# Designs tried in a protein design chat: VH-VL binders against Tubulin polymerization-promoting protein homolog (tppp-1). Part 5

Target 1, 180 residues: Tubulin polymerization-promoting protein homolog (tppp-1), of Caenorhabditis elegans (p91127)
Amino acid sequence: MAAAAGFNWDDADVKKRWDAFTKFGAATATEMTGKNFDKWLKDAGVLDNKAITGTMTGIAFSKVTGPKKKATFDETKKVLAFVAEDRARQSKKPIQDELDAITEKLAKLEAPSVGGAAKANAAGVYSRLTDHTKYTGAHKERFDAEGKGKGKSGRADTTENTGYVGAYKNKDSYDKTHGK
Below, E stands for the ipSAE of ESMFold2; O stands for the ipSAE of OpenDDE; V2 stands for 0.75 times the mean of E and O plus 0.25 times the DockQ between their complexes.

## First folded at step 1 (VH-VL)

Design p7 (from p1 with heavy chain D100E Y101D Y102L D103W S104E S105Y G106F Y107S W108G; framework fv_potravitug)
Fold by ESMFold2-Fast, scan of step 1:
Structure p7 (fold): chain C 180 residues (1-180), chain A 122 residues (1-122), chain B 108 residues (1-108)
Amino acid sequence: as target 1 above (180 residues)
Amino acid sequence: QVQLQQWGAGLLKPSETLSLTCAVYGGSFSGYYWTWFRQPPGKGLEWIGEIDHSGSTNYNPSLRGRVSISVDTSKKQFSLKLRSVNAADTAVYYCARGLEDLWEYFSGFDYWGQGTLVTVSS
Amino acid sequence: EIVLTQSPGTLSLSPGERATLSCRASQSVSSSYLAWYQQTPGQAPRLLIYGASSRATGIPDRFSGSGSGTDFTLTISRLEPEDFVVYFCQQYGSSPFTFGPGTKVDIK
């Protein structure tokens, strides 16, 4: 059972990191969305779309959250345990080893990374321009690994996904005004 | 709430240029691919192409020589032009929003315009 | 281009029954890049499922998707009157994005 796996981290310290990712782009959020969960794992180097993919994280997140589509800190730990379990089936390593690899990376990442809109738009264009019918072997697999993934848009999100983009933009404006 | 509304010429003669416009109401225009599809009567959908807020386009190779999509970011509108139409271009044309989650995951097309029936008389 | 085929072309069932719709691809499609749409005649398509198995916002839990490789399935666990419409699958893993020809769910 994934619930049997132990977390070798300091819950109170990691919860501060979890809270930062939960509030990324949504300052009033108290539960983590699937989108912010994937961002946390991607920023930490856990979600690499090779060993651990957006499909794996999406399945695990849905399994734990169900129709609510948002996770408390304890529920997020259950999602991580299911991801580790899924990875262990593929790697044939003990689930505890896979969980430890994941949690070590997450515990060391202090805060969400903030990217430029230009880079995000360029990545989107690139992902659409990559034609899998043209590629064989490593090139096709590298693009799949880089992540057209399942997508998390509309899942655990408000009807207006543009609201999340707007909130992120407002954070930049706030930082610019107060940090100058 | 996000809403897409489209308009343009519905009746064309062979060799003319089809021109359709889609306006986006509500939400942000940036961060999405604004897309055109068509559906011949009784058939499945065909992807025509897409454009982002900066004017970057991707087109279906089958239509690339005849199609152009443009954007007016200030009005939150994007337009399709299809040159040299013939009877095979008869279809209902739809605009839609293509959604990138965190810019790396594509989640399908979540909002659609009402559709415009385009008939090319031969 | 990747060609999608859907079977059956028409599925005749009664309200309350389970519907199972098939989508087959001419070559392997990552499950991350497979979507299902619902279309009422005279209206635009509505996104139901993306990434083969993730329900779109507002979509009832009676709709579920599954599959991998070249074989994908949309299941409607208990048909409601409003579900007797056309369903399309779509792949968006490679350009051009392609759709199946549709499965019509008709009242028996």
Scores: ipSAE 0.000, ipTM 0.448, lowest interface PAE 15.7, mean pLDDT 76

Design p8 (framework fv_potravitug)
Fold by ESMFold2-Fast, scan of step 1:
Parts: sequence; structure tokens; C-alpha cells
Structure p8 (fold): chain C 180 residues (1-180), chain A 121 residues (1-121), chain B 108 residues (1-108)
Amino acid sequence: as target 1 above (180 residues)
Amino acid sequence: QVQLQQWGAGLLKPSETLSLTCAVYGGSFSDYYWTWFRQPPGKGLEWIGEIDHSGSTNYNPSLRGRVSISVDTSKKQFSLKLRSVNAADTAVYYCARDIEYSSGWDYFDYWGQGTLVTVSS
Amino acid sequence: EIVLTQSPGTLSLSPGERATLSCRASQSVSSSYLAWYQQTPGQAPRLLIYGASSRATGIPDRFSGSGSGTDFTLTISRLEPEDFVVYFCQQYGSSPFTFGPGTKVDIK
């Protein structure tokens, strides 16, 4: 909920950044395309193809823009709110926290990348399980284990389970908080 | 306008697999998340999980390990499989369009008709 | 997970009276992500209120929602015969989405 969640940035300042990305590759453009939206998020380190994917941004963009496939600045804010909501569902964090993480990264990025896109790869990998019950929806292992069938993703057999839940439960036995 | 229709077996024995399918008529399929809920007799609703057109899923942790949801985007259908059922899985099962956004954007709450699933030995 | 508690379990009133239904969360829920549903026995739930206070399309103005933090309220200003059914609250701000156990609004 864009209005209820709230954007903690300066609209006028961010709109200058938005305009730069809107005009990337199209000098006279006044509305942002889905491709330029993804570039903005990728350059800012928001679209990392781990926590936030091109599928997530594509779905959010389409929900707001419909058949016109271009977004005004206000519509772009609605798209960002949907991305934050989708991410919050996976992370189990409040939507406001996820929106704040996104908007902070976007507000820091001044212009489209030329020779160096922001990379979040090193920080985007969970090295140890902290609270696996809270983060189960965000676990990459869960997604990969259930979706990897050695076939194309679009035709992957969701019936093939690699035994992820067994390995996951095994790791729980080493948690000194509550031994099972 | 969007309409959901669901079907599948209603009577199961313990240890069997529940299989339900939901078909979406009208509107856009690929732009939304699609979800399953259940409601045991006399109790509140329980969210089971959701899926998008690409096959990306999120499940209720309480049901992980037994639940899988799949999607067939060409048919505009999504399906629930719940393995190793027992008496506690007795409930009315509903498919629905996910309540992902509710701020006055063109969100609508669309539900299937429900399927009573009884698990008895 | 966030646990929702509803009170009272059963509310017995007459047509024309005001109904006040409570939903309490075990931890803070953004008002943007609290919904109320109406359910007639044997039927799918119907969305009444989303974002704690916004009426869904086609919902009569006698239904209103309010609240923030951990305490939320559904008010039916003047009960009509068709309103004597079950009501559930739901939070959808964090996964897993959770529902309250319901409040039955009973005639008499």
C-alpha cells in the first residue's frame, strides 16, 4: 500500500533520478518503460535476481500499467509498493521495512550506470541460518530444492522433491536454542 | 470479470494425497498470484500457499514438506497437492486470487466455490 | 506468526442494533494490512474491509473498520437480517497470512 506504507524520500530529488532512467536510450520519453524500470532497480542493487527478481518486478509493473506498458512517476511509486509487498511476503518482514530498503537504495543512486553496475551478490547470500522458521519463505534453498528438476524452469516437475525438508530439519538439530 | 472454478476428490483415507485444481475464467492470469486456503469445520481460515505464473511458490511453514502448488499458465489453472493426509486435514478448501494489494488499486477478492475434503479411516 | 484473537466469540443482537466486533493481534500489524471478511455458512468468505478501514467495492456503508497497532474493530451501525453471519479478521502484512477464529453475530 503505497500511501499507507509511505515513501521516506524527497519526491522532487528522486524524480530527477527517475527522469534520467526514463530517458535512458530514449531522450524524449516522458513515461518509464518496464525495461528502464528494471535497469533503475538493477543499478541500485534492488533487482539482484535473488531476493528481488525480474519476474517480481514484471508482475508489479504490469499490475499498475496495464495495457499502456509505461509508468508515470506516481505510477512508478505504486509499482515499487507492489515489489515491497511481494518481497515482504517472502521475507516475513513488515512491508514498510522492505519499502524503506528499496527506497533508500534508489535515493542514493544519482544516474544510470556507465561502466559499473551496483552488485549485491556478496551480501545477498545467507551464510548461516539465523531464524529459519521466520525466514523459510525467503530461503533460496527451499525454492531451489522444490523447483530444480533438471528440466526447463517453465516445465519443471513440481512433484520432484530433492529432500530439502530433511536436510533443513537436520540443520535444526545443531541449533543450541532448542534442541529436538 | 474473473471467475474461479475448482474440482477434485472430496473423500480420502489417511496417508493418501489430496489433489485439487482451480481454473480461472476471464481476466488476466499472468499478472497475479493465486492462492489456496482451507477451513476446518467450525474453525477459521488457514492460508496454504500461493503461486505466480512462473511457478514461484510460497507456502505456510506449518504445511511445508507436504504441500506443493503447480501452475499451468496456458490453461489458466493452478493445482494443490497435499501429501500424507490425516484427519486434521479435513476442511473446506478454497482457491482465490491473492489479497496482495488492497489500497484501492483495481484489486478484487475472487474465490472458488470451495471443496469439502473429508479424511476418515 | 501473528496470532489474531476475536471477541466476543458470539454476539447476540436484534436487527437494527449496532454491532462492535474486536480483533486483537499478538504483535503490531500495520493498519494497511488488516482485512475483515463476512462468511455465510457453506459459502466462500466475502471481503468487507481492507487496509483496516477501506470498504471493498459493493459493501454497504453500514460496515466500517477502525484501529491500529494491535487493536482493530469492525462496526455494523445498524444490523440487517442478512448480517447475522460469521466475521473473520485477517492480517496480510507478513507471511504466513493469519486469520482470527471468527465472531458469530446471532439473532436474538
Scores: ipSAE 0.000, ipTM 0.422, lowest interface PAE 16.6, mean pLDDT 74

Design p9 (framework fv_potravitug)
Fold by ESMFold2-Fast, scan of step 1:
Structure p9 (fold): chain C 180 residues (1-180), chain A 121 residues (1-121), chain B 108 residues (1-108)
Amino acid sequence: as target 1 above (180 residues)
Amino acid sequence: QVQLQQWGAGLLKPSETLSLTCAVYGGSFSGYYWTWFRQPPGKGLEWIGEIDHSGSTNYNPSLRGRVSISVDTSKKQFSLKLRSVNAADTAVYYCARGRGYSYGYRWFDPWGQGTLVTVSS
Amino acid sequence: EIVLTQSPGTLSLSPGERATLSCRASQSVSSSYLAWYQQTPGQAPRLLIYGASSRATGIPDRFSGSGSGTDFTLTISRLEPEDFVVYFCQQYGSSPFTFGPGTKVDIK
């Protein structure tokens, strides 16, 4: 689909950083919690509680993860895209510019910081309280109603951010509509 | 910070086409769904439809076939056309900015000032 | 389409009192897919709450929202003179987006 925003980073390099934050305080963890997501953004200077707040990150995280309350690397990219989108509406900048600002800061942060603990706690508490267990279900219901007879069952999507773009610009993406 | 201004014809005869325009001042035009609503006097609001900067539209099924919404991204304007009007189309019409985290999740702010449209023989 | 009903139709209260407004949906709506608006007669609606409980920017903390499923509530903890206007709920969980008929808050 026509991409609204793409990730201008090296996935393999950033995934090493993502994995370090995923395992912060939980050495065997394979999916990132809302608390560790907020710590990553706080340590990188993204979550400043002014331009980007724990409320914004908590809503975006809950939207993507639903009742699971933890994110794979690909799901974390979707959360970041929604944070960038929310910020773009407030800043009046293009979504791509806000996403680039976020991703540049995250990609340059080498490892978790011990000094971020107090600030990360506030965002973590918020993310625990904003769990929307039916969020994904209602989203699918919306697209199903409007995707009646659309088709697309055989289509291959080569865009790595298609899931995010489909949710925002193309409501009729195959994964969300399943035809009717 | 972002303001919407709307204009268009207020008095119509049955079978004519309603045409309204909304202009967006300040802020980014992309990343939002630009939306039309109507409100009959003393009643609740009805969502008409929406358009993004790329021209992608979604319409209320009750008005499908009579409604078209268009966008002029260079002017940051979007327009509503409702054809074959009748007395039931008499209402105050509003434009608004749709906010949300995906196409399907919308709350609306800011709003235009409204335009009273009366359809009478 | 989801039909929203609001109760009471009219609330007669005095400044300083608590107002509780109800919005019920004909079908289940996730708690994250309901908004509340305030409307002064002759003016466009003003967004108060989105996602059932999140206050919009610039909205005073006396306004709060709660609820899930089919039952939602807007609470105004201490009515100010400017609050004696009409309030609408709106769902955005499914197309088409729909609004309630409104609750009018009248000064006693």
Scores: ipSAE 0.000, ipTM 0.457, lowest interface PAE 15.2, mean pLDDT 77

## First folded at step 2 (VH-VL; from b11 with light chain G31D; framework fv_bebtelovimab)

Design b11a (at its last look DockQ between E and O 0.08; V2 from the best seeds 0.00; counts 0 for: pae E 10.7 > 2, placed apart)
Fold by ESMFold2, look of step 2:
Structure b11a (fold): chain C 180 residues (1-180), chain A 125 residues (1-125), chain B 109 residues (1-109)
Amino acid sequence: as target 1 above (180 residues)
Amino acid sequence: QITLKESGPTLVKPTQTLTLTCTFSGFSLSTSGVGVGWLRQPPGKALEWLALIYWDDDKRYSPSLKSRLTISKDTSKNQVVLKMTNIDPVDTATYYCARDLYDSSGYEWDAFDYWGQGTLVTVSS
Amino acid sequence: QSALTQPASVSGSPGQSITISCTATSSDVGDYNYVSWYQQHPGKAPKLMIFEVSNRPSGISNRFSGSKSGNTASLTISGLQAEDEADYYCSSYTSSSTVFGGGTKLTVL
């Protein structure tokens, strides 16, 4: 797989989306953190904790980034290839098929949302399911176990609070929301 | 069972450095997306957010206090530490640590779902 | 003033519905989709009641509901009960930080 998988998307268009997620919570960031990578996959519906889990994405991210803990766009593509490879071992599908499924979902998003699903309903997060009482019980808390928190960038280089760190990008289930 | 508990001095002198430790259980700060934050509440006053640290060592600080704050974690001990320099009587407050909310559907919500009981820190006048 | 404004107090009788408002007064609070509400009894830590305007964490009664209109969020408590007497705080994000309202003391008569 490592040598064979190709990305079925337009690199230039996807790099714009990647950049938006890279800068989520850290407007000056130039490399993707593991936190924002997981946010991208979650917003796109790739990271669903069923077929593709935070364990799989964390392992793949660590394989590529090592101690740096951040990924360039090209390194992020390698992370996606490792995620597809890991998924393919479970699904018994070709790695390329799994990568195509992942890249298709990621290419549809333009910017991070704060609480939205990959295909947010017209009314946003709270209406993505018309009956949210199924999500507010003990089962919701069980699935709300460790593994997902605040959607800001995940590096120490955000220790200074600029006007680009914080809630502005956390406020809506939307693409980049006038972030230009 | 998710619990958090604050510890540290209850009385400090002006100009000293305040060190507070949050010890938690029932979750791990090594889990992707998990964060632990610090807040405070002066007696009879509103809550004020201070700082937040995520599993991947991303750190956020209140703009008005960032020059005085340092947050760090020890994932192996389930601890998060806040240091605040140059303490002043206006810093007298109950200090809380709290976990950042995790959505079971994988959405990100920026709210604090579990809180410690708080620790009162009094700064001598 | 705070970036989020709440009334200082509100009162109601058992069984009534009560609404607490939270109005953003600063443009950097943005489109206001991250409003959360916390209940705090005297001597206790805050408890999360509502997040992202209208969602309830596990274990929170559906008597508590949230909504927004423009830059004003509302917490509504229906079927008011004596144990609802507490301080209530709204919270949201700015581009740079988390902010809290000044709090509203709810008195159950």
Scores: ipSAE 0.006, ipTM 0.511, lowest interface PAE 10.7, mean pLDDT 75
Fold by OpenDDE, look of step 2:
Structure b11a (fold): chain C 180 residues (1-180), chain A 125 residues (1-125), chain B 109 residues (1-109)
Amino acid sequence: as target 1 above (180 residues)
Amino acid sequence: QITLKESGPTLVKPTQTLTLTCTFSGFSLSTSGVGVGWLRQPPGKALEWLALIYWDDDKRYSPSLKSRLTISKDTSKNQVVLKMTNIDPVDTATYYCARDLYDSSGYEWDAFDYWGQGTLVTVSS
Amino acid sequence: QSALTQPASVSGSPGQSITISCTATSSDVGDYNYVSWYQQHPGKAPKLMIFEVSNRPSGISNRFSGSKSGNTASLTISGLQAEDEADYYCSSYTSSSTVFGGGTKLTVL
């Protein structure tokens, strides 16, 4: 079995930062919403609407959290791994490299940005409040004709607790290339 | 097709508890991604957000009013109830319930796409 | 102090284009990509016109558009019509709450 991509950061340190984003807009929250997750990645410059898009992050988040719509710290790491995988498919780089790039950026960010100059619009996923017929790809499957969320049932891929998305075809080859 | 309607007392005495009910149709609060919120608007003043409840019973409250507010739902009746304790004349306002949507991926929306007509609640001795 | 600041009033003649600004004036305002606009006629409930800065819900006229620059979001109404006369509210969120601007009264002359 291919080893899951590893996180090259201090969990305790990152957890503190994660907690700050988790509680953004919800002071008593203990689990992170997709919105706050997106903000975290945007603030860190991870979500740039080029290499990593709101669609990518939304899909990854949904795979892990489903209808719960909130993520623990550990679940958040799983989401990040899925994002890295998705990026790796596009960039053709090793998953670990993509994950490292993401985690390096996240580790540098200490707190949520508030107020002031809007960071460059990482136009996230098209809102459910808009024309749902405009949804494309996997995102379209997440919603019914009325734009209602289908939750986990809207996903074709099954969530595996391996750090890999179900569609990853080279799971067994990862160790050969990166396990040295 | 989607409708919301506020109901409850239109006259309340100070210190009492205000209970408002939102009855809706055209959607279900059992559907993933659905939320219903309460807002108010004093006469001639701006809108104010009060509370929000989601299909999964997750709740949000205005920080300034949190200690006075309780939001609950009865999914089977398509109703959301707001209770506000220790009512004061300053709480005189038109109260609205409105639908909010939450992304199945966990994205929380700040926009309300369908509104009730509102109910004017006057607080007077 | 309101986290979002709008002009108290704007006016225009039929056929003209007008713009209403919404400026985040509090350092507590969060991701300003989540700005919504509501139209409210007298005695009526608010109506969602724009969400996420520039997106129109289904059924909303393309005369209504939204944009953002820095900490200021803008609602533009082109081809102004008499029925556009209303109050307009912007909305966003802070670290602790959904917030609204003070509202802008639009008068069609």
Scores: ipSAE 0.014, ipTM 0.581, lowest interface PAE 8.7, mean pLDDT 82
ESMFold2 (binder alone), look of step 2: mean pLDDT 89; pTM 0.921

## First folded at step 4 (VH-VL; framework fv_bebtelovimab)

Design v1 (at its last look DockQ between E and O 0.03; V2 from the best seeds 0.00; counts 0 for: pae E 8.1 > 2, placed apart)
Fold by ESMFold2, look of step 4:
Structure v1 (fold): chain C 180 residues (1-180), chain A 123 residues (1-123), chain B 109 residues (1-109)
Amino acid sequence: as target 1 above (180 residues)
Amino acid sequence: QITLKESGPTLVKPTQTLTLTCTFSGFSLSTSGVGVGWLRQPPGKALEWLALIYWDDDKRYSPSLKSRLTISKDTSKNQVVLKMTNIDPVDTATYYCAHRRYSFWSGYGFDYWGQGTLVTVSS
Amino acid sequence: QSALTQPASVSGSPGQSITISCTGTSSDVGGYNYVSWYQQHPGKAPKLMIFEVSNRPSGISNRFSGSKSGNTASLTISGLQAEDEADYYCSSYTSSSTVFGGGTKLTVL
């Protein structure tokens, strides 16, 4: 609904990246944890603890997810809209401009980084690929080639703005409806 | 209607501090998103932004001039004051104060301007 | 020198359309949707004609329109009228400040 109207990206393309971060450390996961949300923003350079902080992202994540503590793709978009709103209050820019800056960075990042340690990077990949113990199913292996053709599906509609208004709608004002 | 009016000296000597007051009506600087800026225009030349103060006392200054500029507001008197130190003849210009607005959905430019006041710096 | 580049002058005949360009960099015009256009008649204060690249304030004729492509913003005036003769300035928000173009004198022939 409102979140879709404010995002200047291709949902299908970005959902592939979102899936990769959702499954980081948990190959069967279908919804994003706050930890992996912060990792996505950190790896993309959005969470820099200067302009956008872990406190801001944590508050936004909790506001959307409540006791569930994990987010669907659409809920993750609402979290991003709240983060953009908080940033806009400080920067004196429109929420849409801040959201565009965030989404541009997130859309460029293909997959989670393993970490800053170069030697652990090589060792981690080798140990995961050569371990005789089966990893959790095809979910982890999909990073290799799957998802390249999964980009074009769903609909595009004219919706209301996704920022503060979207957050207000999400808090017990709307169940599954799109705003008119 | 929103109106702004600049006041201050029209002739000043080099090295003095220029103090300009913007007195406005039709809006409050306590309103979220509202700011008042100062700009100048040397005779026959382009507009140049100097400073901006927002409703929440956030202040912005032209990077090249920030060491010489101080902006402040008195919301109860509907006034914004700009001080510029160590002036010299190159600072001769028409000085404007202008209203701007920012909302979470859009950012306006400077939508209402004072008539301007010409400040001549003697030499 | 101004941070944004405009032609020094443009001219057109009544009824024609003209376009004034405003070229900046990826750090201002290209990077933000904070482009505004101002009309200034001689001896008068500037008047906001376009904000946020393409939006008109209330009371501004729909003959004025704005657009942006890459690092260049454009003001288009259709149905040119004698009263449109004035100086036109673009401005943009940078990461930390507001910058203006050098101005364009529009002459209506």
Scores: ipSAE 0.013, ipTM 0.532, lowest interface PAE 8.1, mean pLDDT 78
Fold by OpenDDE, look of step 4:
Structure v1 (fold): chain C 180 residues (1-180), chain A 123 residues (1-123), chain B 109 residues (1-109)
Amino acid sequence: as target 1 above (180 residues)
Amino acid sequence: QITLKESGPTLVKPTQTLTLTCTFSGFSLSTSGVGVGWLRQPPGKALEWLALIYWDDDKRYSPSLKSRLTISKDTSKNQVVLKMTNIDPVDTATYYCAHRRYSFWSGYGFDYWGQGTLVTVSS
Amino acid sequence: QSALTQPASVSGSPGQSITISCTGTSSDVGGYNYVSWYQQHPGKAPKLMIFEVSNRPSGISNRFSGSKSGNTASLTISGLQAEDEADYYCSSYTSSSTVFGGGTKLTVL
């Protein structure tokens, strides 16, 4: 018998969030669909199609909900436990460790994302957003090679009216290629 | 045959950082499900778990000592290192490194142990 | 993390059976089947005797057995021998951690 993994969260708090996802696209829904479950996990960065896949979550969901294809809050917890178990089989770590990782991510997400932009792992997005080496366009000009803000000098659109579109890299190369 | 051996200073002064190295043979820390842990035992007292490092570089620490502990591995050298900062006389103990293998079908215990190294903290 | 509770000492005569208890909570012993037992002789490293409540590693005598009920795990040693005199520690997984009991000194009378 798989040791009953415990949830290290506040049920009341998580229930509120669960309700928000349950009612996503269905304002009167009282039970969560498989689709909304996957959305919840995806938005939280739990379902990443690598470590945890839609197949894994689908199987777990079906095991609990059967032909009803909808889950109560308590049933959703059971589904999460099965997902953690499946992950644990692959990772060869305790089920509780995997469940904790899942629940930690879920607890950080307050509401469903609107418009498909999977909130990238806030940490990953933050790391990307703070990685100055990955800055492109106008943002790249605002920071020096060390990632320090250039202040006013980096914000000054000195549109030198030179007639060349700002992204033109071959400025002043005309004379070299058409040598007088 | 799996063997582990602890090495490091046997005498440390208060406030210093203790660095211990576990050198092992008979297994690889690249093997899925394998972990190496550190434990300690003060003289005449009970065992205490300190830290664990998994094959995938996932790390676990004792909650009470987490802020003072750093565990790392060098798989190519078959070594695991434990660093403990701000050492105090209360940290005087025999320190052990031990092998752990976890699978759904295999145990959660530390099945192979080093002989341990006594570390004394004294001014 | 609170240590698991063991009796400080137990004793028995050769050939007898003794039991050592290990009491935890629903967050450790009662929550998981990851209870281990270790034997430790003076001046030696601990030796794994039981893992996952009731499993014996290879080479461990069948005189050693483990069980669990509720929040209490038990190690039973049957046919007590002089060589069994040692300290015994229980251990359990708990929320990405490992906890130990206070140890039990077994004396063979």
Scores: ipSAE 0.583, ipTM 0.829, lowest interface PAE 0.8, mean pLDDT 88
ESMFold2 (binder alone), look of step 4: mean pLDDT 91; pTM 0.924

